# Ledger of designs, part 7: VH-VL binders against UPF0292 protein AF_0905

Target 1, 124 residues: UPF0292 protein AF_0905, of Archaeoglobus fulgidus (o29357)
Amino acid sequence: MEDYKPFFEAIDELKEKSENGWVVVVEGKKDVRSLRAIGVSGEIVVFTGYASTADTLKDRKVIILTDSDAKGMEIEKGLVEALKTYGKIPDVEIKRKIFSNVRKEISKVEEISAFYEKISGIEL

## First folded at step 18 (VH-VL)

Design ab4 (from b7 with heavy chain S30T)
Fold by OpenDDE, last read:
Structure ab4 (fold): chain C 124 residues (1-124), chain A 121 residues (1-121), chain B 112 residues (1-112)
Amino acid sequence: as target 1 above (124 residues)
Amino acid sequence: EVQLVQSGAEVKKPGSSVKVSCKASGYTFTDYHISWVRQAPGQGLEWMGRIIPIYGEAYYAQKFQGRVTITADESTSTAYMELSSLRSEDTAVYYCAREGYYGKDWYFDYWGQGTLVTVSS
Amino acid sequence: NFMLTQPHSVSESPGKTVTISCTRSSGSIADDYVKWYQQRPGSAPTTVIYEDNQRPSGVPDRFSGSIDSSSNSASLTISGLKTEDEADYYCQSYDSSLYGWVFGGGTKLTVL
């Protein structure tokens, strides 16, 4: 359980930033449900295209939380690039902290809630 | 309305190069991707490569590595596919397709009308 | 790398149900969502299924997709077969090692 401390810390950071007005960008609705289940309460935006999504977020503090796989990394990169056009730098570190500290047990944001429940023993 | 309009048919000699264009309209060009797919007569669909216009990276099928170049011009919302060292086996209809995003995934939701490239001596 | 294998052809009478399989050679069919494309003669392909079992707008509910992890395959099922369904059908999946796409060999559906 101690090995997952960084994971929980990353989740706590995500929750805190979300509560403080940071917008979390995810890939799909399943991701939204997963994050809501663990207590992310702020605004969550689902990706709909690089430029279009970035445009909706051009005046916001943004966390990009896409899947830790090829497609997710691609979406992350494109969103970062798109947001740069507005002079915005999103937080991509929370994603790294989440997925780098789970022993490769999960790679998808939609899996976070189930994983959280599993390792914490807390019924969500 | 989303449209992909490709350049016209080409007749090429072996060893030459062909560059096919695909002009996109009806959406923000940098929102999605463009893939190129070819289909030889009576054969199936074959993915050649794709480009991500927002940051300009292209990826290619191994079969075409070193012989195909895919580019995109944001200012004109046009993608290009250039195939060099043409062979008779390259005779095919070449399609561009938009990789649109739905649900939690990409798929080829719009296609160009196709460009016939004939390679013959 | 992986390949997607489809039967070369299938045939069925109008009103009946037909199923086209798409088997992945390596990795898991569940590693990426499967797409299905319909191509009528002389036309560009159109999407009939994405995300394994979702239908784009305009695609009739006669078309359905499924995944079978035990056989490492995807299936396209067409119920209430119509003459207009006669076409070639291709499955597709993303190959992360290629950063690109793999098509099945295609299946010619003949409506008898």
Scores: ipSAE 0.923, ipTM 0.960, lowest interface PAE 0.4, mean pLDDT 96
Fold by OpenDDE, look of step 18:
Structure ab4 (fold): chain C 124 residues (1-124), chain A 121 residues (1-121), chain B 112 residues (1-112)
Amino acid sequence: as target 1 above (124 residues)
Amino acid sequence: EVQLVQSGAEVKKPGSSVKVSCKASGYTFTDYHISWVRQAPGQGLEWMGRIIPIYGEAYYAQKFQGRVTITADESTSTAYMELSSLRSEDTAVYYCAREGYYGKDWYFDYWGQGTLVTVSS
Amino acid sequence: NFMLTQPHSVSESPGKTVTISCTRSSGSIADDYVKWYQQRPGSAPTTVIYEDNQRPSGVPDRFSGSIDSSSNSASLTISGLKTEDEADYYCQSYDSSLYGWVFGGGTKLTVL
């Protein structure tokens, strides 16, 4: 578990920011369920298009948490660009911290809850 | 109503270039992607490349690398596909298609009407 | 990169069930969601399946998709076959190494 300390810290940061009004953007409904299962309680928005999603979030603090794969990175990049038009800089570091510290065992946000349960020994 | 309207048929000589346009309407142009797909007479669908209008990056099939250029003009909501060094085997119907987002993935949910490009001496 | 292989043609009588296969040459068929497109003569393709087994609005539930990891293939199944189902069908998947799309060779479905 010590090896996964950075992962848990990133999750804790995600939960804390979420509780403090940050909006988390994800790719799909399975991602929402996964994040809810680990205790993310704030608003979660599912991607529906770059410009449209950015428009709904132009006045919010935003965390982008897409999958750590080609498509996820593509969506992240597009959302970042779209949000820039409103002078918004989203948090893309939490995603990096989450997936960079799990030794590439998971790459999808929908996998986070199961992975969390496995390594923590806590049944969610 | 989402629509993709392509430019008209083209007749070209070998070695020349063709540029086909695809004007999108009925949605925010920068929400999604545009792909180009061609179909030779009696043949299957062949993906040529795509563009991501929101940040302007394009990706191409290896077969067409160096010979195809895909661009997008946000101000006119129009995507373009230019194919150079045309050959007779480039004779085909060229389609633009929107890559729409549903569930957790993309698929080609709307297509242009197609543009016939004929390459002949 | 990979290729998607489909049978050239299939045929069946109205009311029956037909299945069209799509086999991936390398990597796993589950690495990316499979899409299926229908193309009637003289028309642009339309989507009948996305995310392996999801139907867009307007597509009847006679159309279904499935994945078989053991054969590294996807399948489009059309039940209660109708004359209007006569068309070419293409499977499609995303190739992350190409940052692009791969189509199957297409299957001509004839309704007898």
Scores: ipSAE 0.918, ipTM 0.957, lowest interface PAE 0.4, mean pLDDT 96
Fold by OpenDDE, look of step 19:
Structure ab4 (fold): chain C 124 residues (1-124), chain A 121 residues (1-121), chain B 112 residues (1-112)
Amino acid sequence: as target 1 above (124 residues)
Amino acid sequence: EVQLVQSGAEVKKPGSSVKVSCKASGYTFTDYHISWVRQAPGQGLEWMGRIIPIYGEAYYAQKFQGRVTITADESTSTAYMELSSLRSEDTAVYYCAREGYYGKDWYFDYWGQGTLVTVSS
Amino acid sequence: NFMLTQPHSVSESPGKTVTISCTRSSGSIADDYVKWYQQRPGSAPTTVIYEDNQRPSGVPDRFSGSIDSSSNSASLTISGLKTEDEADYYCQSYDSSLYGWVFGGGTKLTVL
């Protein structure tokens, strides 16, 4: 349980930033549901394309929370590049903190809520 | 309307190279990916590689590694596929396809009309 | 790396139901969403199924997709078969180790 403390801290950071106006970008609707379930309450945007998504977020503080897999990494990288054109640097560290502290038990954002329940023993 | 328009048919000698173009329109070129797929006569679809225009990285099927080069020109919204050291087995219709994003995944939602490349001595 | 294996051909009469299988050689069929493409003679392929069982706009509900983890396969089912359904069908999946795509060998559907 203690080993997952960094995971929960990352989740808390995500929630805190979300509450403070940071926009979280995810890959799909299941990801949105998962993040809502754990208490992420701010705006969540679903990826629709690199340039288009970046354009909608050019004036926002952005957290990129894509899956920790090949496709998710591509989307992250592309979004970073797209946002860069607007001089925007998104937060990609929360994703790293989340997935680096779950011992590869999960790799998808949609899995976060179930994993949270499993580890914490709290029913969401 | 989304369109992918490819360059015309090619006739090449063995050992030569061919470069096929794919001009995209009707959408923001850097929103999605471009894949190249070929189909030999009477055969199935064979993925060759793809490019991610927004940051310019390309990935290739192992079969074509070192012999194929895929590039993209954002200024003209055009993707290119160059295949070198051509052999008779490379005779095929070559397609470009857009990898569009839907739900939580990508699929080839638009295709070029195809470019016939004939390799013959 | 994996391969996707399809039957070379299937045939059925109009109005009937046909199923085309797509078996993954290694890994799980559920590791990535399966797509299905239809290719009529002399034409470029078009998508009929994505995300295992979703239909793009314009694709009739006669087309459906499914996966079976026990057999590590995906299936394309066409009900109420029409003459216009005669085509080659390809399954497709993403190979993360390849950072690219794998097509099945294709299945020729003949409407009798």
Scores: ipSAE 0.922, ipTM 0.957, lowest interface PAE 0.4, mean pLDDT 96
Fold by ESMFold2, look of step 18:
Structure ab4 (fold): chain C 124 residues (1-124), chain A 121 residues (1-121), chain B 112 residues (1-112)
Amino acid sequence: as target 1 above (124 residues)
Amino acid sequence: EVQLVQSGAEVKKPGSSVKVSCKASGYTFTDYHISWVRQAPGQGLEWMGRIIPIYGEAYYAQKFQGRVTITADESTSTAYMELSSLRSEDTAVYYCAREGYYGKDWYFDYWGQGTLVTVSS
Amino acid sequence: NFMLTQPHSVSESPGKTVTISCTRSSGSIADDYVKWYQQRPGSAPTTVIYEDNQRPSGVPDRFSGSIDSSSNSASLTISGLKTEDEADYYCQSYDSSLYGWVFGGGTKLTVL
């Protein structure tokens, strides 16, 4: 039996922070769709480049939610470095919490909504 | 307009080194990555390595590990590739290319004009 | 680490359709996006396909890309073939395990 409670708790934390003004950064538009489907209601920004994305977010609280793979880690690392020049420390732990409990099944943010529907039985 | 302008052609002796520059303009240099690719006469494209300028880390193809050094200078928006211990089979056109980000993909969207490096006795 | 294998050459008449294959040697072709580059003689390469099947702005819609998981390959298809399409074509994929890129060996397209 798989216990997905930690996954749902991480999703709830993401949604709560989104509602409280944290901006979520993702890799692409399909990721936005996936997060909206599970109820992330706050601002979501699509990565367009390290410095350019960081500059638009320099006065914001930021969650980096890129894919849990090599390319997603490259983008995360570069965004952390770019935001550092503004004295900003983005949240990178919510991504860890989401994927560490489901790493056998999914690794991409765009997969979250279908997976959520599958394991919860809730049609989105 | 995005441009990548490379340094001029070079003639080198075996055992020496060459350093090719790639000056980028028309975009924010630390937004994207730079790759280096070479092409020997009549041959295909061969990826040598890449750099991610925002954090300065470079990655190399196994074939070139230990002989190639790729760096970037943010202040001049310039990437460099240095290849050491040159031999005649290193004779090639060397390209820099920008790894642009579109949709959810990185691809080589702009290329330098190429730099011919000739290694001969 | 993995290789991308392309036919050395293909040929077809003007107005017809040609398909160039790109077969991945290990792991899945679907692991990372496939890109296609065109190189005309004496010029730097240019991108004709990214994200498996997307065209950069200015690339005609007669250029298309596809993935076939059963043969572990990607394909570049050029319809309405023109003499100016005579060029070398390279597929490319990202290797996440080495944080780097792999090119196919290239295919010389001859139009006649």
Scores: ipSAE 0.865, ipTM 0.925, lowest interface PAE 0.4, mean pLDDT 94
Fold by ESMFold2, last read:
Structure ab4 (fold): chain C 124 residues (1-124), chain A 121 residues (1-121), chain B 112 residues (1-112)
Amino acid sequence: as target 1 above (124 residues)
Amino acid sequence: EVQLVQSGAEVKKPGSSVKVSCKASGYTFTDYHISWVRQAPGQGLEWMGRIIPIYGEAYYAQKFQGRVTITADESTSTAYMELSSLRSEDTAVYYCAREGYYGKDWYFDYWGQGTLVTVSS
Amino acid sequence: NFMLTQPHSVSESPGKTVTISCTRSSGSIADDYVKWYQQRPGSAPTTVIYEDNQRPSGVPDRFSGSIDSSSNSASLTISGLKTEDEADYYCQSYDSSLYGWVFGGGTKLTVL
């Protein structure tokens, strides 16, 4: 029996922060659809460039939820640097919690909804 | 409009170094990445390395590690590629290219005009 | 790290269809998006396909891209060939282990 409790807890934390005004930044439109399917209800922004994305988010609470792969880490690092210019520290830990125990099965945000349905038995 | 303007052609002696500049305009320089690609006469494209200006890190192809240095100056929106210990096989056109972001993909969407570097005795 | 292998040259008549292959030597072609670049003599390359099968603005819809996981390859297909399509074509993909890019060796397209 695989222990997916940390995954579900991280998803719940994501949904709660999203409902409470945190803006989630993702890599693309498929990621938006995946997060909506699992109940992330707040604002989701698609990355368009480090400085440009950070400028639109400079007065917001931000969660960076890029893919758990090399390119996703590059985007995360650059966006953290860009937001630092405005004195803002985004949440990068929810991504770590989501993928830490499931990285063998999924690494992309767009894969979350199908995986969630598979391991929970809940049809989305 | 987006432009990448490179420094002019150079003729170099073996053993020397060359530094090529790439001035970017028409976009926010720290939004995207810059790659350097060379092309020897009659040959294909050869990726040399890249830089991510927002945090200043560069990555190099194994073949060029130790001979190439790629830097960026945010204040002038300019990237630089310096190749040292030049030899005749380094004779090539050197391009800079912007790694733009579209959909969920990075690709080389704008290229500089190229800089011919000739290495001869 | 991996290589991208393309045929050295291909040729076809105006109005016909040509396909240029790009085979990845190790790892999956699907690990990272494939890009295709067109280069005419004396000019810098330009992008004709990104994200495996998307066209930048201004690229004719007779250019299309596809992925075949079973052969671990990507393909660029050009239908309704025109003499202006005569160029060198390069595929490209990202190598995450090196934080870097890989180009195919290039394919010379001749339109006779």
Scores: ipSAE 0.874, ipTM 0.924, lowest interface PAE 0.4, mean pLDDT 94

